# Ledger of designs, part 31: VH-VL binders against f1miw6

Target 1, 251 residues: f1miw6
Amino acid sequence: MPHFAKPLLRNIITRNLFNSIKKKQCLQYLQTLRTLQYDGFTTVYFGETDIPESLVTGEDFSDGYYMPTPTWCVVHAGGSQGWVPWKYRMFLRDELCIKQEDNLFFEFCDVVKKAYGKCAIVVKERRRQDATRPKEGKETEAQAHVPSVVNLTSVTCCPEVAKSYGHKLLTLPSPYNYLNPLDSAWSSLKWFIINNRKEFCLQSVDGVYSYQYILFSDLISKGIERINLSKWRTITTKVRRWENYYLGKLS

## First folded at step 6 (VH-VL; framework fv_acasunlimab_arm2)

Design s80
Fold by ESMFold2-Fast, scan of step 6:
Structure s80 (fold): chain C 251 residues (1-251), chain A 119 residues (1-119), chain B 110 residues (1-110)
Amino acid sequence: as target 1 above (251 residues)
Amino acid sequence: EVQLVESGGGLVQPGRSLRLSCTASGFTFSDYWMSWVRQAPGKGLEWVGYIYSGGSTYYAASVKGRFTISRDDSKSIAYLQMNSLKTEDTAVYYCARDSYDTSGYFDLWGQGTLVTVSS
Amino acid sequence: DIVMTQSPSSLSASVGDRVTITCQASQDIYYYLAWYQQKPGKAPKRLIYDASNLETGVPSRFSASGSGTDYTFTISSLQPEDIATYYCQQWDSLPYSGLTFGGGTKVEIK
């Protein structure tokens, strides 16, 4: 099976994620998405990933002696048509709360409407505890039946805003990451960074360690650009195959 | 060190049964999906059947109803139970592992075990 | 069941020649195709996955491309150690019909 499914399979086996609620949520998600696609909606997957500066430097002390390095949050969207024609964003995690009130989602909805018309915007489910302001306490059985926050930590995705542009906002249920082509795109980006980081890092000179933001952002941009239309078609066809498989299994 | 070793092949009469074993070593067997692929003497590769890590199985039409695939994750062994054997089942039988690090095709193969079905 | 038609069934070429093998699926397989090399008396070895991705450690003279129903495998400069039978394999027909291999292409030196 598809490469992107391997970590998820281990999680299902190890964490015993055999929850009938999640199976029902997955089926409902797939049925809704297919209906929207049939009705002419263009599917775009909207998401984020974290790039710690230690991934760029190659310095990683698994024993925890390494002081936390800055982590960058990269936000983008794509689908079978490739990356959306929207300028991706990159935020420093430490400054994320300052940028939460940006009108980014309005801009995003407008851009994809102009490019594709009506869209089914898919955002990965984030449990309340995974959100920027996680809910304190343990999930109760009642909370397990309540939809999780449909938001990125960097961008507030409002269903009403999406609707005002003619879009539909969908939640891709956790833990079905293999149904999200962005996870494959993010893996490719991180692989590119690891294999090209030596060309873009300013190494220690006289004991001084620094990274030029421009050089770091250039590395990220080149990695994103490498995930071209051909690669996107490959990863989205893998997702469609998984969707068809689960529609057959869960129906 | 990472290996698949098939065993249990041999000469068998038509209509009888034979069980093949595939012993895995050097990796976490329970994380992988396993397949059986056969090759008749001088012919091409033919997929026989597949077992997911959770135990669900799928079979080629030519063997469905006659062959059964199973696994014992505690022993790191996959099995192919072959019933109602026909002369056209004569082949080298390979055990193959789905790729863990790439697209999920077969990245590791056993050496194969020969099954000859003749009177 | 998806039928994979591989051509030619055999070919003879000289060392240094460019060798091309094609594989045609009876229906769209969405890039779910791998290429295998099988030397006499040995198990197959995967060279290419997802239609065009080269396995780590496999020489760069091997390449592949394709989309939809039509796929191509190329050896840019044939070496003596490349004498083998090559197979394509698709993975799109699960869970109902399973995966299928092409008939194979035997590559020999003139």
Scores: ipSAE 0.000, ipTM 0.402, lowest interface PAE 14.5, mean pLDDT 77

Design s81
Fold by ESMFold2-Fast, scan of step 6:
Structure s81 (fold): chain C 251 residues (1-251), chain A 119 residues (1-119), chain B 110 residues (1-110)
Amino acid sequence: as target 1 above (251 residues)
Amino acid sequence: EVQLVESGGGLVQPGRSLRLSCTASGFTFSDYWMSWVRQAPGKGLEWVGYIYSGGSTYYAASVKGRFTISRDDSKSIAYLQMNSLKTEDTAVYYCARDSYDTSGYFDLWGQGTLVTVSS
Amino acid sequence: DIVMTQSPSSLSASVGDRVTITCQASQDISYYLAWYQQKPGKAPKRLIYDASNLETGVPSRFSASGSGTDYTFTISSLQPEDIATYYCQQWDSLPWSGLTFGGGTKVEIK
């Protein structure tokens, strides 16, 4: 019979330690970022957002036979200078089969080097993956029946690649996502989609909305364009104020 | 013409609710963050709450849990839903636009609408 | 959470006088301060942003400076149309809830 008191105390200690570690990581991130900015590095936030087809079409599948909604992944980067002059990427997780290329981050580093010189590239901390995903290895009867899933929605960001172009790669600790202006840009994009989705949706004879890649791509491009330099300056100013607060509180 | 117009103010009894509207014109409303600021008779300015273009809201401690800010970008309207009103909520309520280039400051204000909370 | 102490609470001066208003923050606000003018019966109007930047269309007799915790606003030559209450405003870096105004300075002509 386990003692509830011991697991409870251990959980409290673990939580407090986790919070302390994350505060230390945030302070270190902010100090490093400020040092790079003082040294002339341009700050660029690199990331992705998932746009479910249901957000695009506005359809809600109620009770009965349910069809999964595809998810579009948009990859882009920006900062106080606006969106980077790099062609944003857009993928469908379960329909469009495009091979994820290790060269995407190389291309990105080259483009921002040519546009801005040396950059501090900020990416979000990824959650650790668990062992539920199919992995290469000894095949079992169960594994033989699992369909292959192509995940094309993330770009591998290698610190050594960034360094080869004179850049520095920084990881923003996960509890501090509000220190990432790109998340505000993504929210603006999603609101633009909701308000303008009527023009890219085609209702099929089955009563189910379908959309054309060209129309959807055009809508995404318009939404991205709407997040102009002035808007980026505004959202990065808010992030700067948050950063100043945490530098003062965590020091 | 670039302007903000508040409406919905009036006399209301303590404990009841009132909804204020702020109608924007002459600019792309969806690109701006919006605030409500109030001023009690003969007193200074007090920030009430904030809504950014993505819809997230933040409130002053004095109104948190009682007031709700929302927006309808298709109509260019911001709303302030005031619940559980108290006599100390009596004030002129201003709608204000956050500057596009500088955040946290207000470059455009409405004329205000008076809310009187009294029995 | 940041308290803005504005001084004086009121002043009376003559046309042509130099008027100075001060605003003190309870902690460093890193230039994140604006100044507003509110004429009787009207909505406030922003005159200064980021501590020292004059808004377009605002007369050059208005100016402001400061850093850290101490900020000043000056009218170099008071005019009759400048009769108003002036407010400083800072932005607290806590989630928008620290947006705080000073108590105001009522400027009157003798």
Scores: ipSAE 0.005, ipTM 0.407, lowest interface PAE 13.9, mean pLDDT 76

Design s82
Fold by ESMFold2-Fast, scan of step 6:
Structure s82 (fold): chain C 251 residues (1-251), chain A 119 residues (1-119), chain B 110 residues (1-110)
Amino acid sequence: as target 1 above (251 residues)
Amino acid sequence: EVQLVESGGGLVQPGRSLRLSCTASGFTFSDYWMSWVRQAPGKGLEWVGYIYSGGSTYYAASVKGRFTISRDDSKSIAYLQMNSLKTEDTAVYYCARDSYDTEGYFDLWGQGTLVTVSS
Amino acid sequence: DIVMTQSPSSLSASVGDRVTITCQASQDISYYLAWYQQKPGKAPKRLIYYASNLETGVPSRFSASGSGTDYTFTISSLQPEDIATYYCQQYDSLPYSGLTFGGGTKVEIK
C-alpha cells in the first residue's frame, strides 16, 4: 500500500512546564465534561479529516518524497449514540476558502439540539502540521492580500453560537487526542478507502488519473456507514476507560 | 542521540536476586511510560511490566510479587528488581519506551541484556 | 489477559513473493494492535500501529488491516532485508491489565 496515507502525528511533550500545563488542561477538560454529563448534556464530538486524492488513486511514494495532492475535507460528528443525524459535509480544501459556509455550525447546533437537547460539543485543539515539511501554501495563509493564493481553512466553531442553542463547546488538549473517539472513526474511514478504492474505480487516460465525484462521494458515504452504532459504542467505551483512568490519576 | 542502554544482566542462581538498569538519553525521560519486555531463548516476546510517568506500576501475572519496576527521573534511569528468580526467568530483557500519551506500544527499545538463571 | 494467536509460526518464501501473516485476539481489541519486526540479534522495531497505520520511514510494501478479533500483516514483495520474526501486540487492555504479544512468525527465504 502507498504510504501517502500518513498517520496522525502527536507532539511529544519534552518540556516539564508544557507537560504540567497540558495535564492541568486535560484534568479541567475531563472535570468539565463529567459535570456537563451529570447535568444532562449529551456529548458529541465534532471535527474534520483530510482525504487526499492520492489516497483514492493509489499513487506510490516509494522514494519517500512528499508530493502535494488535492485534498478533500470531510466534516462530521458522533458519539455514543452513533453518528449525529446530520448530513456530513465534504469540501475540496481549496474550495473552503471560496465557499466557507458561515451557517454550517449554526445548522449543526440546531440539528443536535433537536435530536439530543443540550450538548457538550467537543472539538480538538488545533493540531500541528503532520507533514514532514510544511506546505508553501501554509506560509501564505497569513497573507490575506495575496489574491491568487488559495488558503486551507477549517470549519469555525463559535462558542457563542453553541451557547445560543444551549450547548457548551469544549476543546480537548492536543496531547490527549486519544480521548477523541472521532479520530478512531476517521482512521476507520481511511482504512476503508484504502482497501475499497479499486471497487469504485478510477480511469487513467494517457497517464492522467481521473475520478467521478459521484463515485468518490459514494466511497466516502459507504466508509462512514460502516462506522455503525456498534462500532461507535466500542470506540466510546475505550475512550471512557481512558477518561476514568485519567480522572483518577490526575486528581 | 535518543537511546536506551541496559545493564546488570548475567548468570545468577535460582532463588537469588538481580537488578537491571536502563539508562535513557536524548529525551525528557520523566514524560514517558517505561516497560520491560523479555524474550526467552528461541521464544517470543513477553511483556513484564510498566511504570507510568507518575510512578505507578503494573506487572504481568507471571512476575507479580517477585519483580519490581522503579525509576529515578533525576538520573533518567529505570530499574527492574528481580527477586526469587526461577529458571523460567532466563531471557533477554529489553527496556522499551512508550509515548507520553499512553498508547501502550513501543517506539524505542534498548539493545537487551541477557539474564541466565541456572545452577 | 487477552490472548493473541499468531499464524503461521514460520514460513519460507521467495524474493518478490507476497507474504501474509495473521493475528487473532481472544476478544475484540478495537484496532489497538501494533506489529513489530525483529531481525536476528536485534531489538524489535515497530512497523505498524492502530492496526493499519504505517510508521514513518517504513517501506510501503508493508501493510496491515483488520478489525474486531481478526488482523493481518502483509509484505507485498518480499525483499532479502525483510528476513525477520514478526510479532503482533495488543494494547486494548490498557490501562487496567497487561499487554500481550502474538507468538511470532519467522519469515525466511527458501
Scores: ipSAE 0.006, ipTM 0.440, lowest interface PAE 10.6, mean pLDDT 77

Design s83
Fold by ESMFold2-Fast, scan of step 6:
Structure s83 (fold): chain C 251 residues (1-251), chain A 119 residues (1-119), chain B 110 residues (1-110)
Amino acid sequence: as target 1 above (251 residues)
Amino acid sequence: EVQLVESGGGLVQPGRSLRLSCTASGFTFSDYWMSWVRQAPGKGLEWVGYIYSGGSTYYAASVKGRFTISRDDSKSIAYLQMNSLKTEDTAVYYCARDSYDTTGYFDLWGQGTLVTVSS
Amino acid sequence: DIVMTQSPSSLSASVGDRVTITCQASQDINYYLAWYQQKPGKAPKRLIYEASNLETGVPSRFSASGSGTDYTFTISSLQPEDIATYYCQQYDSLPYSGLTFGGGTKVEIK
C-alpha cells in the first residue's frame, strides 16, 4: 500500500544523485592523492576536532534549557610518519582568530616543507549552508553566493599558500571520514580524555577556571602524545586498505 | 554519562517487521560509526552491520537484504529496521559504538534489547 | 568470512590461577583483534584492542599477545570478579567481508 508520491520520488532521485556525485568526488580525490604520492609527495592530514568542556567534566547540558559548556578546537596534523613536528594549537570556539589562523597555515606549510619536503596536505571538505540562488532574470552569470564557513575549519587553508611552499592541498569529501586517519587519532584523544579526566580535574575555589584550563591543556597534550608512531602506522595502514577497496569499486 | 540505550524489542511473528532504536548520550554521536551486534539465547556474539559517518552501511550476509541500518544525527539515534524476520533472528540486539580508526572494534555497548521471533 | 576458532569453550580454575584462552583465525588478521569480557546479564566490555593493547582502567593481570593467525589472552592471577565469558573479535576483514567473533570461553571458579 505505500505509493510513491512525486515528493517521495524526488527525494529518492536527489539522494541517489548526491550519492553518485560523492562517489565520483571520492574517486577523483583518491586518484589525485595516489598520483601525488607516486610523484614523491608526503601525505599529511591536517584538521581539527571539537572538545566540549562537558567532555572533561562529564556534565550533559543538552537536555532542557541548560546552556552548553564552552567548546575548544584542537588543530593538529599527522600521517604515516606520526604527528607532524608542529606544535598543536588549541582555540576557544567563541574567540577564534581569523588573522592568526591565516598566519598559522603559512607556518604549518613551512614546518612540513622543512620536515618532509613537498607534501600532499589533506583537509576535510568545508561545510556550506544553502546559497541563495539569483532569479533567472538577472543578466550577470548566476554565481551562487557561498555563505561563510561556520564550524569545520579553524585555520584558513589557502591553496596558493600551500603551492608557494611546493605543496598540494586536497579536499577529502566529508561522507568518507573513514579515509581520514586523523579522525581515528581524534577518537583516541577523546576516549583518553573520557577515561583520564578525573586525574586532571581541579575545581576553582572562586569560579576562576585557570587551574581547569591548565589541567585541560595537560590532559590534551598527554592524549596526543599517546597516539605514537606505531598507532599512526596502524591507522594509516587500515586507511590505505579502504582506499584500495574504493579505488577498485568506484573506478 | 556516556551511554547507549536500545529500545523497540519484543515478540514478533515470523515474516513480520520490527524497528529497533539506539539512543546515544554524553558524546558527539555524529563523530562515531555505529554497529549492531546480536546474541541468541545461550549463544555467542554475532555482528549484524555497520553505519559510518555519511550514511554508508555494511551488513552481515545472514541479514543482507532484510535488515537496514540508518541514523539521525540531530537526535543522536541509530536504527535497525528488521524485515522478513525468521525464528533464527531471535536474539538480544546490542548497539555498539565503533572507534573511528576503521578497525571495527567496539568501545561502548548498550544494555541490549530482546527480540523474540516466534509464532 | 574469516572464521575465528576460540578454545577452550569453557574452563574452571581456582582463584590465583593463571588462565589462558586462545583464538585462531582462518587467515592472517595482522594484529586486528580485540578481546571482550561479558559478565552474566551484562553487555560486553572491551579489555584489549590491536591484539595486545590494554584498555584504560583494565587491571594489569589481563594481557594478550599473538600474530598472524594465532592469538592468546591471559589472566595472570584469576580473581572472583573475573567470572565471565570472554570473546575474541577480528576486524581485519573490513571492507572485504564482515566482522567475526570467536565462540567464547566461559571462565568459572572451582
Scores: ipSAE 0.006, ipTM 0.464, lowest interface PAE 9.6, mean pLDDT 78

Design s84
Fold by ESMFold2-Fast, scan of step 6:
Structure s84 (fold): chain C 251 residues (1-251), chain A 119 residues (1-119), chain B 110 residues (1-110)
Amino acid sequence: as target 1 above (251 residues)
Amino acid sequence: EVQLVESGGGLVQPGRSLRLSCTASGFTFSDYWMSWVRQAPGKGLEWVGYIYSGGSTYYAASVKGRFTISRDDSKSIAYLQMNSLKTEDTAVYYCARDSYDTSGYFDLWGQGTLVTVSS
Amino acid sequence: DIVMTQSPSSLSASVGDRVTITCQASQDITYYLAWYQQKPGKAPKRLIYWASNLETGVPSRFSASGSGTDYTFTISSLQPEDIATYYCQQYDYLPYSGLTFGGGTKVEIK
């Protein structure tokens, strides 16, 4: 039944995609993005993904012993031109996390301006509408994963900073995540990690923290490099097909 | 019941100071950028300044150095501290909430409070 | 700052008439434009955002269009309740610049 269930799940559109307020936000986003593209803006998708160390080591901690594993946040951007020629960032998500560099988004905007000129920078939704009163029980799981502010990037993306470099910052509504090619890139990275983690696990480590970190960083870097220009063009072509479909359907 | 209510307006002499308050209700105040917009009697709308949800502020050139915007998220109040008031600052002052996406267009306005600067 | 020039400053029309207001920006604002309605003694109410998107609950007789530096707002069939002053507002801002409104257009019924 896996083969039968797989195509059904892949083609399911969540009920929330037909919510009238989200449909309007999606239409606004698509119309604005298309207008910017016609005006010569290069589209760049900026975002992040979490990579738990358990994904790298293959440990599940389900043997009656559950411990949270350290999680790494990878920040990068890409589009039809491939990964942007910007040094991606990687940092640990916890109280041992290296403090974020100030001016990271300024640096990013300068780099993509020099590489592509004016850009339409697409990020996931940063702010949410007013929440309904919390209800214990039924709403617990949904509310636990929805902070008071929807902040899907660890880097502060300021529209005014983007504008000062000639860019426009756009927010993609959350129910339409399949309109974000970066999510496909992140899935490819995680798939690469799963298929190549045995190399990391088989390598001898001397118990030196820096050596273990180097091996982990190398695996992540190789996974990112595997998502080449050809792969980016494939995923952005699929996204553009969905954009055209929704522009026709929602208008 | 989403609303903004301004208070603190009145008659004040040139060179003095006045503080306006904007009390929010019915929404998560801390998530929104807040702006002040004024309108002189019989004239058009003029943006005064805004404060980010994170506290950073920006001001129109006409008020920069004299006016300060602040917020108290625990009380759901935004403030406009007006110093060195001039006759040309006479206006109805509105508190306005930036739209959901922080793009600088306003989806909620208060009723306004009149500030008259005269001798 | 970006200067918004709105015209006309006032107009009088009959019920059922088509009313057009224009707004010109001193530089390209790339559809970052909203339109507001202000009735006497009341706060402004947003009718249009992103140059052409009609706000929920606003009557379909209101519409807007434009690109670059030139924008237009239209009431297709003027009603008595539409007596108000209308303002355009750009929100294509830079750090240390500002948000700017047009001068307003006062609409009255003959």
Scores: ipSAE 0.007, ipTM 0.408, lowest interface PAE 14.9, mean pLDDT 76

Design s85
Fold by ESMFold2-Fast, scan of step 6:
Structure s85 (fold): chain C 251 residues (1-251), chain A 119 residues (1-119), chain B 110 residues (1-110)
Amino acid sequence: as target 1 above (251 residues)
Amino acid sequence: EVQLVESGGGLVQPGRSLRLSCTASGFTFSDYWMSWVRQAPGKGLEWVGYIYSGGYTYYAASVKGRFTISRDDSKSIAYLQMNSLKTEDTAVYYCARDSYDTSGYFDLWGQGTLVTVSS
Amino acid sequence: DIVMTQSPSSLSASVGDRVTITCQASQDISYYLAWYQQKPGKAPKRLIYDASNLETGVPSRFSASGSGTDYTFTISSLQPEDIATYYCQQYDSLPWSGLTFGGGTKVEIK
């Protein structure tokens, strides 16, 4: 069964509506977003999703030796206007700690400013780090906190950078992640991969698979293209209706 | 196997009460919204109401205040408590499961149970 | 409530004919529409969701399209086993108001 294709559980929604702390955070987010929209800001949802290669290959290692399965992090953005005219990025998950940089967010802000003008850029709340065991080490790390807000593991999103382009960066509270239309787009992408992954099976030779970056990237690109403007408008309209419901319920 | 089975239908007099049950099997019941849909003899489908796992409910105007939907996730059962029954409530009552990855359309239906309200 | 007007109420066609059913919403429902098939004495079966997506296992002769307030369901080559009543259903109203079905279209073979 697909781990990502969970039904939208309204029991989760109903619980979240009545949690006083998260209720206030969600209400503030929604009020700020609506104010920006009325003030002419274009809403853009910026985020990432993980695509394990096992999702693409359909490999099952339950009977044999367990092998590490590479996981790719795909980064893109979209909204009621469709996917933004910015080339999506794809990173090998294990390399993200090495390839972390701010220049991608500068590029993104410039691209969407040229395409849409001032934008309200929405990213998901970053999960708090909670160590199973205290980190041990001899090294002393930086004491001062960086001014950049890291809302994605793949891209450092800085409110000051967004502001320099005329944008506003918003963080969607974690319990309300389903208010992010990008999650529906990611689910559609993963369903496309599952239904079209046989292209990769055609590359197998004597049980050996060749999963070249070009073929993998092409499959991902085709999946992203299938989430067209019409689909994005449907998704964002559904999210907007839930937003209106929460605004009425939480205020 | 994945299925829904309704029970509790029968003949009742106007103004009285009746409770229907919908027993689910073969899937994780708590993950799904459940709805009741009815069909009067020879007529079309009419949505009655729905319930989320967390207990939130919504009802059609025609039954609001008279019907109550509830669920027991530990037993995988949904209920429809019908009070102040009218002759217009005569119908086959279906239990329906909301589709896995959406909200508001149905991918699994029970066989239906007939409720007849007459003197 | 959002009112769903379905046309025609009934039709008779020959095997192999193209059958078209329409569904009109009283307001924009943004593709939140499903189509169901109900055979005599049976529970409904969903054929289409999100206005145009065909359910897995449903024959390709069934298709649907539409946007805004106007939606269409088509059987490209009617078969004897397609004798049934077909219903559209909107789900745009959640959570503000209830779900609503069209009045149904009874499809018979001549």
Scores: ipSAE 0.000, ipTM 0.410, lowest interface PAE 14.5, mean pLDDT 77

Design s86
Fold by ESMFold2-Fast, scan of step 6:
Parts: structure tokens; C-alpha cells; sequence
Structure s86 (fold): chain C 251 residues (1-251), chain A 119 residues (1-119), chain B 110 residues (1-110)
């Protein structure tokens, strides 16, 4: 082979091996989830989404200058039963390191146990960039008594915590994140924001942070409420059809 | 603000090729499935094909093998490459956004671009 | 595979009349049906999704219902601005087959 062809061939082989590994992980995930569903576990998808204030204001730039927009992280969960009966959380990204609450996942597990009994809690595969956060918090690791944890940017999801409430924590492998109905719900939320932002007339100005937060929070709450039980049933039914499709292709 | 704009339509002879573009603005294009829908003059709507946010495509039987849908997420553009054009392909071509959450109904449409296939 | 039969193909009604359009699928589509309004020279606008859910900003005079293979769309009190062609569309076929529209119903005022 010519010398210049060696890196290309190596990259193709590495990519194909990675794809094979991910296909096996997806098949294992789907088989485990189905087994849990047959055993009476309620499936709940738990996750987060980032909402830049520019989605609300409609402006990232002014007069050609770069104007960084604050980003909000919204945490919620849902499934075929609709949104879980748990107050969603919202964190300003600049404050996530300071405002992260170690007890949030404990509270979540308790709430869904009381609402649904035993649950299969599905979270997205953690990004490597986000993985630095739990390594900074040795106290969180000691409190959780688990060396490996699933971490969203705002929430640490510990398998042993889920287990203590009778739940099973599952990780949906990337690139199959499309099998997560919560991502579809987040898209609906963002679409609602775009279509209704003029009604809230948000403007970022100094000295009115509380008022801005209230308007932004209200818009987010209304958007979440518009994703009703009927919408969730449609989304989850679509995901289940895709799961069956992938199970047929990967097995 | 949130919009789709089609371009590239025009008059073309049978057997030739034409490429349509659909430029998106005001939303995160990479999160959405994109569809092409056409409408012959005085006729009803006909679905042409889709492309997932992940790049996989599916086509109506009437265009399969002749049309190709692609996307460039860095530019927020979807494309419809039309090869071996027939007079029956004469239509206004619409780009439509499928909400990522249902992958089947359309919440945003472009204005359409007319393609006339005639000698 | 899924054929959508829409009726009538056209109708003329007076302002204030109740207008009903029907859509029949060749197989059960499990509520995966949307309704669109298209005015002359314009792109279609979605009015209804998931068989019965009204899109934001759509007047309450528009409604839809149905299940299985049989679906209906109703305008309870026709207004001049409602002059348009209306289409049903199924999306039960994804990912196994393509999307299909009904043939359309042209609504005119007498």
C-alpha cells in the first residue's frame, strides 16, 4: 500500500470496530430494557437540555460584535405516562458547578418510586468533556459509594442510589440517542419557545435579573406543559417502533 | 425568523439533472429531520423523501434511484439532487421540517420552488 | 403501501356552515394523522396533528377526530378566510414505508 494510504486504512478499521462495539451495546441495552419492561418496570427517561437565551430573544449578535448568550440547563424526565410528577430543575450554566445538588437524584428516585413503583431509568451516555466534573468531587464519590457514576452536567446519576429504591439505571449508547423520547420532547420545547418568544418580550438588561428569570422560567414551564400525555404517548410509541426496527437489524 | 427557503428551480429538459437547496435559519438545523414534498400544477401533495438528523435517507418509489437527498449541517442546508428528470417530475418542490419528536408530520414549510421539465 | 382516500374532492358552502371532510386509510394508522390547510400560491399550514390535537394559534372552529382507518376534519362555522384546499396525511408508515397524503378537498364559499 502507498505510505499515504496507511492512516486512511487504519481509520476505516478503527471506525468499523467502534461501530461494531456500539451496535453490540445498543442490542444489549434494548434486550435489557425489554426484559425489565416484561418484569414490570416502568420506563422513565431522565435527562437534560441546554436552552440558550438567544432561542428566546432571537439575537446572538448586535452590530456585528460577538455577544455571548447565557445558557440554561433544564432537567426533567418522562415516558409513556407523561412527564414524571416531579418539578423540573433549571440551572444557569455559569452557576452549575456552584449550584449542583448531590441529593437531586435521590429525590428523583424517591418521587418516581412513589408514583410508579420500580422503574427502568434511562440516561444518555455521558460525554467525555462532561466527565471531568464528577472527578473533581471526591465527596460526592464517597457519599455515593460508587467509583463509576453516570454524570449529566447538572446531575450525578448513581446506579447504587437507583438500586436502593428498587430501580435499574440504564445508559443509552451514543450514537443511538434517537431512541431517547426525551430528546424529542426537548425539540418540542425548543419549537414552543421559538413560536412563543415574542409573547414574553425578553430583553437582557442589567439590574433586572430576577424579572428576566421569572419571564424565562414561565416560558419554559408553559412549553413543558404543552408536551402533554397524548404527545408523550405518540413519542414513546414511535421510539418503540424504532427499537423493534433496530432489534431486527442488530440481532 | 424561523424559516426555510428553497432555491435552484427552473426549466430543464427531460433526462437532465437539477439540484435544489433548502436553506434553514432561526433554529438548530442538525436536530431535525428534513423532507421534500412536491405538488404538480393543479394536483395534490406528494411526499418525495426524507433525511434523518443522522444522515440516513428514504425515498418515495416514484423517485427512488433518480433523486438523492443530502444535508450540510454546518451550513444549515438540505439538498435534493434530481437526476434523469421526467415530465411527470414537473412540480413545486417544498422543503419541510419534521419535528424530531414524531418524524412524520411537518411544522415548518418553505415557500416552494418551481421545477418545469419540458422540451 | 398505505393509501389515503379523502372525500369530497371539492365542496361549496356558505359562511357559517358546518363543513366536514373525511379521510380513510387502507389500514389502521393508530391516530398518526395530520391535517393541513393550503391557500392558493402558498405552502401548506398544519392545523391538526395526532388526529385531534390543534396546532397553536389555530381557531377553535377547526376540530378533528377519528381512529383506526376512519378520520374526520370539521369546520364548525365556515369563515371567508377558510377558503383553501385541505389535506390529510398519515405518518404511521415510518420507518417502514413512505408518507402519504389524501387527494385534497377544495373548500369554496358559495
Amino acid sequence: as target 1 above (251 residues)
Amino acid sequence: EVQLVESGGGLVQPGRSLRLSCTASGFTFSDYWMHWVRQAPGKGLEWVGYIWSGGSTYYAASVKGRFTISRDDSKSIAYLQMNSLKTEDTAVYYCARDSYDTSGYFDLWGQGTLVTVSS
Amino acid sequence: DIVMTQSPSSLSASVGDRVTITCQASQDISYYLAWYQQKPGKAPKRLIYDASNLETGVPSRFSASGSGTDYTFTISSLQPEDIATYYCQQYDSLPFSGLTFGGGTKVEIK
Scores: ipSAE 0.006, ipTM 0.438, lowest interface PAE 11.5, mean pLDDT 78

